# Designs tried in a protein design chat: VHH binders against Glutathione S-transferase TCHQD (TCHQD). Part 24

Target 1, 266 residues: Glutathione S-transferase TCHQD (TCHQD), of Arabidopsis thaliana (Mouse-ear cress) (o80662)
Amino acid sequence: MQLYHHPYSIDSQRVRLALEEKGIDYTSYHVNPITGKHMDPSFFRMNPNAKLPVFRNGSHIILDTIEIIEYLERIAEVSSGIEDATFNREVVEWMRKIREWESKLFTLAHIPDNRRLYVSKFLRMVVIARMAESPDLASAYHRKLREAYDTEDKLKDPGALRRSKDHLLRLLDEVETKLEGTTYLAGNEFSMADVMLIPVLARLSLLDLEEEYISSRKNLAEYWALVRRRPSYKKVIGRYFNGWRKYATLVKTWMFVRVRSLLRKY
Key: E = the ipSAE of ESMFold2; O = the ipSAE of OpenDDE; V2 = 0.75 times the mean of E and O plus 0.25 times the DockQ between their complexes.

## First folded at step 15 (VHH; framework vhh_7nfr_2)

Design j5 (from i1 with S104T; at its last look DockQ between E and O 0.77; V2 from the best seeds 0.74)
Fold by OpenDDE, look of step 15:
Structure j5 (fold): chain B 266 residues (1-266), chain A 123 residues (1-123)
Amino acid sequence: as target 1 above (266 residues)
Amino acid sequence: QVQLQESGGGLVQPGGSLRLSCAASGFTFSSYAMNWVRQAPGEGREWVSSISSSGGSTYYADSVKGRFTIARDNVKNTLYLLMDSLKSDDTAVYYCARDWRYSTYWKPYFDSWGQGTQVTVSS
C-alpha cells in the first residue's frame, strides 16, 4: 500500500492518522503541493484533481479522503476478524460534517499576501508549463488554473472569508456541545470522526489560532490535550508542528519555490 | 427530505439496452455512495451495483458484470445504470438506493430508496 501525501495537508494527516491508529503499514511518498509536484504529469494522470492524499493498494487507487478511511477501516476489520463493527452511522455523519468545512480558503486568508500571491503565481506557472509538456492533459490542467483564479477571487471577497470563518465556528461549537457528554467526538472511544477533526485543530494551532478557537472552548481544549497525547498524533502531526519544527518544512519549501522562480524553472 | 426518483425503465427485447436514471434531491449527493438494487417478481431484492461518492470505485454483482455500467454525475445529482445485453432474467423493478457511507465496500448499508422503475425483458 502506498500513500502519496504531504505532512501539512489536512486530508493527508487524516489518512495518515487512520493508518497509524489501525496499525496498517504503508509506503510513504511526499508530494508537496506548494512546489507543484502534484502537477507532474505522471502523478496528475493518476490524480487529475491534484488533491492529496492519494492511496494506492495494488491496482486500486482511491482519491477521496473519506473513501480511503472507509477502505482502511474495512481492511482493519477483516484483519481482526470482526465484521460490521468498525463504522457506525454517527461516525460517518461526523466525518461528513467536518469535511464540509474547507480549510484551504481559511488557511490562505491567514498567510501574508505577498507570500500567498508569490506561491499562487508560481503554481500557475507550473501548471502552464505542464500543459505545454502534456497537451493530452491540457483540459484538466486548465481546470486547475481556473480553480486557482477562483480561489483568488474568493480571497478578495470578505463575505466568502466570513462565511468560512462562521462555518468553522459553528462546527467547533457543535463539537464543543458534543464533547460535553463524550470523551471523543462519536462516543467514549476514539473513532475516525476524531481522525477528521484532529487535523483541523492542528491547523488552527499552526496558524497560531489555538487560543482563539480551541482554548476558548472548555471541552474542546480538553479534547485537544487528550488527542495530542496519542502516538498517532505525535508521529503524524507532532513531529512536524511542534516547536521550531513547524518552520523547517515551510522555510525549505519557500526557498525551493524562490529558487525555481528565479531560475524560471517550472 | 431525501428523494430518489428512478426513470428509464421499459420493455426491451433480449439483447437490448436500457439506461436508467435516478434523480437525487434533498441531500448532498456527492457525499454518498449510491446503489442499484432490483427485485424480480416473487423474489427478494438483489443488489446490482454500487458506486462510491466520488465515482472512483464501482462494484457489480456477478450476474451483471460486463453488461451493466454504473455511473454518476455529481453536478446533476443523478445516478445512472447502463444496461447492455439484457436478458429475460434481468426483468425486475430497479431501485435506486443510497448508502449512508461514502463508499460501498463489500456490503452496502442502505438508508433511502426510490420508488423503482420497471424493466421488462421479453421477446
Scores: ipSAE 0.886, ipTM 0.943, lowest interface PAE 0.5, mean pLDDT 94
Fold by ESMFold2, look of step 15:
Structure j5 (fold): chain B 266 residues (1-266), chain A 123 residues (1-123)
Amino acid sequence: as target 1 above (266 residues)
Amino acid sequence: QVQLQESGGGLVQPGGSLRLSCAASGFTFSSYAMNWVRQAPGEGREWVSSISSSGGSTYYADSVKGRFTIARDNVKNTLYLLMDSLKSDDTAVYYCARDWRYSTYWKPYFDSWGQGTQVTVSS
C-alpha cells in the first residue's frame, strides 16, 4: 500500500489516522503542494486533479479521502473474517458533515495577504509552465488554473468567508453537544468520524485558533486533550507539529518558493 | 429535499442503444454513491449498476456487464446509464437510486429514488 501525502494536509492526516488506527502498513511519499511538486508531470499523470492524498494498493488508485477510508474499513473487516459487515450510518453522516466544511478557503483567509498572494502567483505560474511543457496534459492543467482563479475570487468575497466561518461554528457547536453524551463523536468508541474531525482541530491549532474555537467549548476541549494522547495522533500529527519540525518545514518551503520565483524558473 | 429525475427512456429495437440520464438536486451529489435499479413488469426491483461518489469505481450485475456503462458528471449533478446491445429482457422501468455511503464496497442501501423512466425493447 502506498500513500502520496503531506503531513500538513487535512485529508492526508485523515487517511494516515485511519491507516494507523487499523494497524495497516504503508509506504509514505511526501509531496509538498505549496512548492507545486504535486503539479510535476509524473505525479500529475497519476493524479490529474493534483489533490492529496493519493492512495495505491497494487493497481488500484483511490483519490477520494472518504472512499479511501471506506476501503480501509472494508479491508479490515475482510481481514478479520467478517462476512456480514455491520455498517454505521451515524459515522458516515458525521464524515459527510465534517467534509462539507470548506477548510481551504478558511485556511487561506487566515494567512497574511502578501504571503498568500505570493504563493498563489507562484503556483499559477507553475501551472502555466507545466501546460507549455506537457501538452498532452494541457486540459487538466487548464482546469487547475481555473480552480486557482475561482479560489482567488472567493477570497475577495466577504460573504463567502463569513459563511465558511459560520459553517465551522455550527459544526463545532453540534460536536460540542454530541460530546456531552459520548466519549467520541459517533459513540463511546473511536471511529472514522473522529478520524475526520481530528485534523480539523489540528488545523485550528496550527493557525493559533485553539482558544477561540476549541478551548471555548468545554466538551470539545476535553475531547481534544483526549484524542491527542492516542498513538495514531502522535505519529501522524503530533510529531509534525512540534516547533522544530514545523520551523524546518516552513524554512524549506519558503526558500524553495523564493529561489524559484526570483530565478523565474517554475 | 432530495430530487432524482430520470429521462431518456423509450422504445428501442433489440440490439439498439439508449442513454439514460438522472438529474439530481437537493443534496451534495458528489458525496453519494449512485445506482441504477430496474423493475420489469410483474417483477421485483433488480439492481443494475453502481458507481462510487467520485466515479472511481463501477459495478455491474452479471446480466448487463459488458453491455451497460454507468457514468456520472459531478459538475452537472447527473448520473448516466449507457445501454448497448439491448435485449427484450432489458424491458423495465429504470430508477435512479441514491446510496447514503460514498463507495459500494458493501451491499447498497437505496435511501432515495427517482420516479423512473420506461425502457421498452420490442421486436
Scores: ipSAE 0.571, ipTM 0.840, lowest interface PAE 1.8, mean pLDDT 87
ESMFold2 (binder alone), look of step 15: mean pLDDT 83; pTM 0.845

## First folded at step 16 (VHH; framework vhh_7nfr_2)

Design k1 (from j4 with S57T; at its last read DockQ between E and O 0.82; V2 from the best seeds 0.83)
Fold by ESMFold2, look of step 16:
Structure k1 (fold): chain B 266 residues (1-266), chain A 123 residues (1-123)
Amino acid sequence: as target 1 above (266 residues)
Amino acid sequence: QVQLQESGGGLVQPGGSLRLSCAASGFTFSSYAMNWVRQAPGEGREWVSSISSSGGTTYYADSVKGRFTIARDNVKNTLYLLMDSLKSDDTAVYYCARDWRYSSYWKPEFDSWGQGTQVTVSS
């Protein structure tokens, strides 16, 4: 089994948490989307939407995060002969609800404009270069270029950010209420619903927004402390929030982008 | 309110083809696995085909494999069944049905159905 992912991608974290919680061995391949490696033709042919993560088992490729999680649930059930009572309709309903919140716009709105625009320009130049190098993929690369401009337009819309924030607040209020009666999101046992939620909370922590969104909610704050003690959390997320490792990743990524931009070799 | 409306059925000669459509509304179509199920006169319902929420994975009953193609358009919220090389025993009412999951790795559990469209294959 192979997983193409990046440690700071929300959906990558979701799939990795699922793999770790189920004890499933896999080969990990890091693909850093800020450096444009997800746009390399070999990866793009496998995944023409250039989304992370990409899961592969033999010739079977799965691109959708929740479809990957359902696959993992099924193969674990088949392998053990034991049906997983913690995977049920309520869990899937929570997964659906959590996924509906648009995290990309929210994240980008919290990045300083000068860095965001520099990286955005770099990535657009990478896409243009890849179109020239791989004419058979040009239509798909052109769609990615269009998506980049559409995202920039949404970032100019003050109402779009407000609606994303309001959606997150409603989601977290619903979670807060649910956690009043249960230890975990879909009951008193850890489930794939928690796997979907934990990376959202980790993103808020990464953006220095814990106080505003998490600490203000008593049950959610206790939940956040609880889930960070899980071995899966520590391996998938916690070790990458280590200041030394986070700093090293930022330095390497920034140096790559700056050098390639200065040399105009995308 | 979940609504599924099939169309595209009709009378066709053996060896002919039809394209069924199922227009979906009242829910987030791209978040559900979708299915085609058929019911011949006087018989129980028979699962025909499944497609995952993203469209990335498809499954077919052995009786239709190689002849039928399931597809979905998540922008238009529409499920399709392209039926080729039709035989008289394909005569049935065809329903689109929603599963509560994103994929069809388990036996389908349908929580919503359309009203059906009649397909009749006869000379």
Scores: ipSAE 0.756, ipTM 0.908, lowest interface PAE 0.9, mean pLDDT 88
Fold by OpenDDE, fold request of step 18:
Structure k1 (fold): chain B 266 residues (1-266), chain A 123 residues (1-123)
Amino acid sequence: as target 1 above (266 residues)
Amino acid sequence: QVQLQESGGGLVQPGGSLRLSCAASGFTFSSYAMNWVRQAPGEGREWVSSISSSGGTTYYADSVKGRFTIARDNVKNTLYLLMDSLKSDDTAVYYCARDWRYSSYWKPEFDSWGQGTQVTVSS
């Protein structure tokens, strides 16, 4: 089994958390979306949407995050002969609800404009270069290019930004309310609902918004403290996000993008 | 409110082709695995085909493998069933059914149904 992912990708984190929680072994491949590696023709042919993560088990390729999680749940069930009692309709409903909030716009809005615009331009140039190199994929690349421009337009739309923020607030308030009665999101046991939520909280922390969005909510704050103690969290997210470590990958990536841009090597 | 509406049924000769559609509304279509189920007169419901939320994975009953193709358009919120090489045994009311999950790695569990569309294969 192979996982194409990036440690800073929310959906990648979700899948990796699921893998760790289930004790499923996999081969890890890093694909950095900031450097445009997900636009490489070989990868792009497999994944024209260029969304991470990609999970592969032999000939079976899964591109959707929740489908991957469900697949992993099934693998664990078949391997152990034990049905996971935590995987139920309520859990899937929470997974669905959490997924409805798209983090991309919110994240980008909290990145300094100079850096954000620089990376955006770089990625557009990468797509253009790949389009020229692989005419058979031109239509798909063009779609990605359009998406990039659309994203930029949304970032200039205060209404769009506000809607994204409000959606997050509603989600977190609902989570806060739920956690009044349960230790974890879908009950008193850890579940795939938590796997979906934890990377969202981690992203908020990464963006230095923990005080505003997490600590301001009593139950959520306790929940956040609890889940960060899990070995899966430490391995998947903590290793990259704790302390000074959160800057290491970002700085390296930034330098790489700058050098390539300067050399016009897209 | 969840709504599923089938269409495209009709009378067709053996060996013919038919395309069924299911229009979905009232929910995020792209977040659910979808299924086709059929019921012949006097018989129970029979699962025909399933497709994952993203459309990346499909499953078929042995009775329709190689002849039927399930597809979906998440932009149009529509589920399709392309039926080729139709046989008399394919005569049934065909239902669109939603699974509460994203995938069909388990036996399908349906939480919503359409009204069905009649398919009749006869000379």
Scores: ipSAE 0.915, ipTM 0.958, lowest interface PAE 0.5, mean pLDDT 95
ESMFold2 (binder alone), look of step 16: mean pLDDT 81; pTM 0.815
OpenDDE, look of step 16: ipSAE 0.891; ipTM 0.947
ESMFold2, fold request of step 18: ipSAE 0.741, 0.754, 0.754; ipTM 0.899, 0.900, 0.906
ESMFold2 (binder alone), fold request of step 18: mean pLDDT 80, 81, 81; pTM 0.810, 0.821, 0.821
OpenDDE, fold request of step 18: ipSAE 0.900, 0.903; ipTM 0.950, 0.951
ESMFold2, last read: ipSAE 0.739, 0.731, 0.756; ipTM 0.900, 0.894, 0.906
ESMFold2 (binder alone), last read: mean pLDDT 82, 80, 81; pTM 0.832, 0.814, 0.822
OpenDDE, last read: ipSAE 0.901, 0.899, 0.902; ipTM 0.951, 0.950, 0.951

Design k2 (from j4 with S112Y; at its last look DockQ between E and O 0.82; V2 from the best seeds 0.82)
Fold by OpenDDE, look of step 16:
Structure k2 (fold): chain B 266 residues (1-266), chain A 123 residues (1-123)
Amino acid sequence: as target 1 above (266 residues)
Amino acid sequence: QVQLQESGGGLVQPGGSLRLSCAASGFTFSSYAMNWVRQAPGEGREWVSSISSSGGSTYYADSVKGRFTIARDNVKNTLYLLMDSLKSDDTAVYYCARDWRYSSYWKPEFDYWGQGTQVTVSS
């Protein structure tokens, strides 16, 4: 089993958390979307949406995050001979609900404009270069280019940004209410619902928004403290986000983008 | 509020083709795996095919593998079943069924059904 992912990708974190929680072994491949590696023709042919993560088990390729998680859950059940009681309809409903909030716009809105625009331009150049190299994929690359421009337009739309924020607030309020009665989202046991939520909270922390969005909610704050103690969290997210480490990957990535841009090597 | 409505059934000769459609409403179609199930006269319901929420994974019963193709349009909220090389044994009422999950790995779990559409394969 192979996983193409990036440590800073929310959906990648979700799948990795699931893998760790279930004790499933996999081969890890890092694909950095900021450097445009996900636009490489070989990878793009397999994944024309150019979204991470990508999960492969033999000839079976799964591109959807929740589908991957469900697949992993079934593998774990078959291997253990025991059905996981926590993976039920309520769990799936939470996963669905959490997924409805798209983190991309929100995240980008909290990145300095100079850096954001630089990377955006770089990625557009990468797409254009790939389009020229692989005419058979031109239509798909063009779609990605359009998406990039659409994203920029949304970032200039105060209404869009407000809607994203309000969606997050509603989600967190609902989570807060749920946690009044249960230790975790779908009950008193850890489930894949939590796997979906944890990376969202981690992102907020990464963006220095923990105080505003997490600490201000009593139950959520306790929940956040609890889940960060899990070995899976430490391995998947903590390793990259704790202390000075949270900047290491970003600095490295930034340097690569700068150098490639200067050299016009897209 | 969840509604599934099948269409496209009819009478066809052996070796012929049909395309079934299932119009979905009342829920986020793209967040659910969808299935086709059929029931022949005097027999129980038989699973025919499944497709994941994204459309990335498809599954078929051995009896229809190579002949039937399941597809979906998440923009149009429509599930399809392309049936080629039809046989008399394919005669049945075909139902669209929603899985409460994103995928129907190994064993589909249905929570909503359509009314069905009749497919008759006869000379």
Scores: ipSAE 0.879, ipTM 0.940, lowest interface PAE 0.5, mean pLDDT 94
Fold by ESMFold2, look of step 16:
Structure k2 (fold): chain B 266 residues (1-266), chain A 123 residues (1-123)
Amino acid sequence: as target 1 above (266 residues)
Amino acid sequence: QVQLQESGGGLVQPGGSLRLSCAASGFTFSSYAMNWVRQAPGEGREWVSSISSSGGSTYYADSVKGRFTIARDNVKNTLYLLMDSLKSDDTAVYYCARDWRYSSYWKPEFDYWGQGTQVTVSS
């Protein structure tokens, strides 16, 4: 089993949490989307949406995060011979609700404009270069360019940003209410619903927004403390939120982008 | 509310082709696995084909493999069934059906159905 991912990608964290909680062994391949490596033609042919994560088991490639999680649930059932009662309709409904929140727009709105615009320009130049080098993929690369410009337009729209924040607040209020009666999101046992939620909370922590969004909610705050004690959290997320490791990752990423931009070698 | 509206059925000769469509509304179409199910006269419902929420995985009943193609357009919220090399045994009402899951790794479980469209293959 192989996973192409990045440790700071929310969807990558979701799949890795699922793998760790189920004890499924896999080979990890890091692909940093800020450096544009996910747009390299060889990777793009395997993954024409250029999105992370990408899961592979033999010839079977799965690109959608929740489809990957469902696949992992099925494999675990087959391997153990035991149907997992903690994977049910309520869990899938929670996964759907949590996915509907636009985390990318929210995240980008919290990055200084000069950094964000510099990286955005770099990535657009990478896509243009790849389109010229691989004409057979030009339609797919053109789609990626259109998506990038659409994101820039949304970032200029204060209404879109406000709606994203309001959506998150409503989601967390619903979670807070649910946790009044249960230990975990979909019941008293850990489930894939928690796997979908935990990276959202970790993103808020990464952006220094815990007080505003998490600590203000008693049940959610207790939940957040509880789930951070899990071995899966520590391995998948906690390890990478160490200040030294965050700093090292930022320096390496910025160095790559600066050098490639200065050399005009996209 | 969830609405599924099939269209594109009709009368065709053996060996002919049809394209069925199912327009979806009232839910986030791209978040559900979708299915085609058919019911021949006097028989129970028979699963025909499944497609995952993203369109990345497709599955077919043995009776239609190689002749039918399931597809979806998540922008237009439409499910398709492209039927080639039609046989008299394909005569049935064809239903669009939604699974509550994103994928088809388990036995399909349908929570909403369309009204159906008649496909008749004769002579």
Scores: ipSAE 0.751, ipTM 0.905, lowest interface PAE 0.9, mean pLDDT 88
ESMFold2 (binder alone), look of step 16: mean pLDDT 83; pTM 0.838

Design k3 (from j4 with E109D; at its last look DockQ between E and O 0.73; V2 from the best seeds 0.79)
Fold by ESMFold2, look of step 16:
Structure k3 (fold): chain B 266 residues (1-266), chain A 123 residues (1-123)
Amino acid sequence: as target 1 above (266 residues)
Amino acid sequence: QVQLQESGGGLVQPGGSLRLSCAASGFTFSSYAMNWVRQAPGEGREWVSSISSSGGSTYYADSVKGRFTIARDNVKNTLYLLMDSLKSDDTAVYYCARDWRYSSYWKPDFDSWGQGTQVTVSS
């Protein structure tokens, strides 16, 4: 099994948490979207949406995060011969609800404009170079270029940003209410609903937004402390959000982008 | 409120082709695995085909494999069934059905249905 991902991608974290909680072995390949490596032609042929993660098992390639999680649930069920009672309608409904929140726009709105603009210009140049190099993929690259412009337009729209924030607040309020009655999101046992939620909370922590969104909610704050003690969390998220690894990743990514932009080598 | 509306049925000669459509509304279409189910006169409902939420995986009953093609357009919120090499045994009301899951790795479990479209194969 192979997973192409990045440690700071929300959907990558979701799939990795699922793999770790199920005890499924896989080969990890890092692809940094800020450096444009997910736009390299060989990767793009496998994944024309350029989204992470990409899961591969033999000839099967699965691109949708929740379809990957359901595949992992099925494999675990088949290998053990035991139906997983913690994967049910309520879990899938929570997964759907959490996924509906537009996390990319929210994240980008909390990054300083100068840094965001610099990276955006870099990535547009990467896409343009790849489109010229690979005419057979030009339509798909052009679609990615349009998406980049659409995202920049939405970042200028205060209404879109407000709607994303309001959606998150409503989601977290629902979570807060649910956690009054249960240890985990979909019951008293850890499930794939928690796998979907934990990376959202980790993103809020990464953006220094814990006080506003997490600590202000008693049940959610207790939940956040609880889930960070899990071995899966520590391996998938904790190691990358603390210490020199976070710093080293930021420095390497920024250095790569800055140097390549100055040398005009994309 | 979930709404599924089938269309494209009709009368066709054996060996002919039809394309069924199912217009979906009232839910996030791209977040659900979708299915075609048929019911012949006087018989129970028979699963025909499934497609995952992204369209990346498709599955077919043995009776239609190689002759039918399921597809979806998540921009237009529409499910399709392209039926080729039709036989009299394919005569049925065809229903569009939604699974509560994103994929089709388990036996189908439908939570919503359309009202159906009649397909009649006769000489």
Scores: ipSAE 0.744, ipTM 0.901, lowest interface PAE 0.9, mean pLDDT 88
Fold by OpenDDE, look of step 16:
Structure k3 (fold): chain B 266 residues (1-266), chain A 123 residues (1-123)
Amino acid sequence: as target 1 above (266 residues)
Amino acid sequence: QVQLQESGGGLVQPGGSLRLSCAASGFTFSSYAMNWVRQAPGEGREWVSSISSSGGSTYYADSVKGRFTIARDNVKNTLYLLMDSLKSDDTAVYYCARDWRYSSYWKPDFDSWGQGTQVTVSS
């Protein structure tokens, strides 16, 4: 089993948390979307949407995060000797709900403009370069280029930004209400619903928004404290986000992008 | 308010082809695995094919493997079944069925059904 992912990718974190929680072994490949590695033709052919993570088990390739999680759940069940087991419906419903909030716009809106625009331009140049190198993938690359421009337009739209924020607020309020009655999101046991939520909270923390969005909610704050103690969290997210470490990968990535841009090596 | 409406059924000769469609409404289509199930006269319901929410994974019953192709358009909220090399044994009412999960790694568990469309294969 192979996982193509990046430690800062929310969906990558979700899948990795699932893998760790289930004790499933996998080969890890880092693909940095900021450096444009996910636009390499070999990878792009396998994943034309250029979204992380990508999960591969032999000939079976899964690109959708929740489908990956369901696949992993099934593997775990089979390994445990449980046949014909099914997911909990409430868990799936929470997973669906949490997924409805798209974190990309929100995250980008909280990144300094100078850095955000620099990376955006860099990635567009990468896509253009790849398009020239692989004409057979030109249509798909063009789609990605359009998406990039659309994203920039949305970032200039105060209404779009407000809608994203409001969506997050509603989600967190719903979670807060749920946690009044249960230790975890889908009950008193840790589930894949939590796997979906934890990276969202981690992102908020990374963006220095923990006080505003998490600590202001009593049950959510307790929940956040609880889940951060899990070995899976420490391994998947804590390792990268704790203390000074949260800057290490970002600085390295930034320098890499700067150098490539200066050299016009896309 | 979940609605599934099948269409495209009809009378065809053996060896012929049909394309079934299922129009979905009342839910986020792209978040559910979809299935085709058929019922021949006097027989029980038989699972035919399934497709994951993203369309990345497809599964087929042995009886239709190599002849039928399941597809979906998440923009149009439509499920398709391309049926080639039709046989008399393919005669049945074909139903579109929604799985409450994103994928079909488990035994299918359907929570919504269409009304079905009749497919008759006869010379």
Scores: ipSAE 0.884, ipTM 0.943, lowest interface PAE 0.5, mean pLDDT 94
ESMFold2 (binder alone), look of step 16: mean pLDDT 81; pTM 0.827

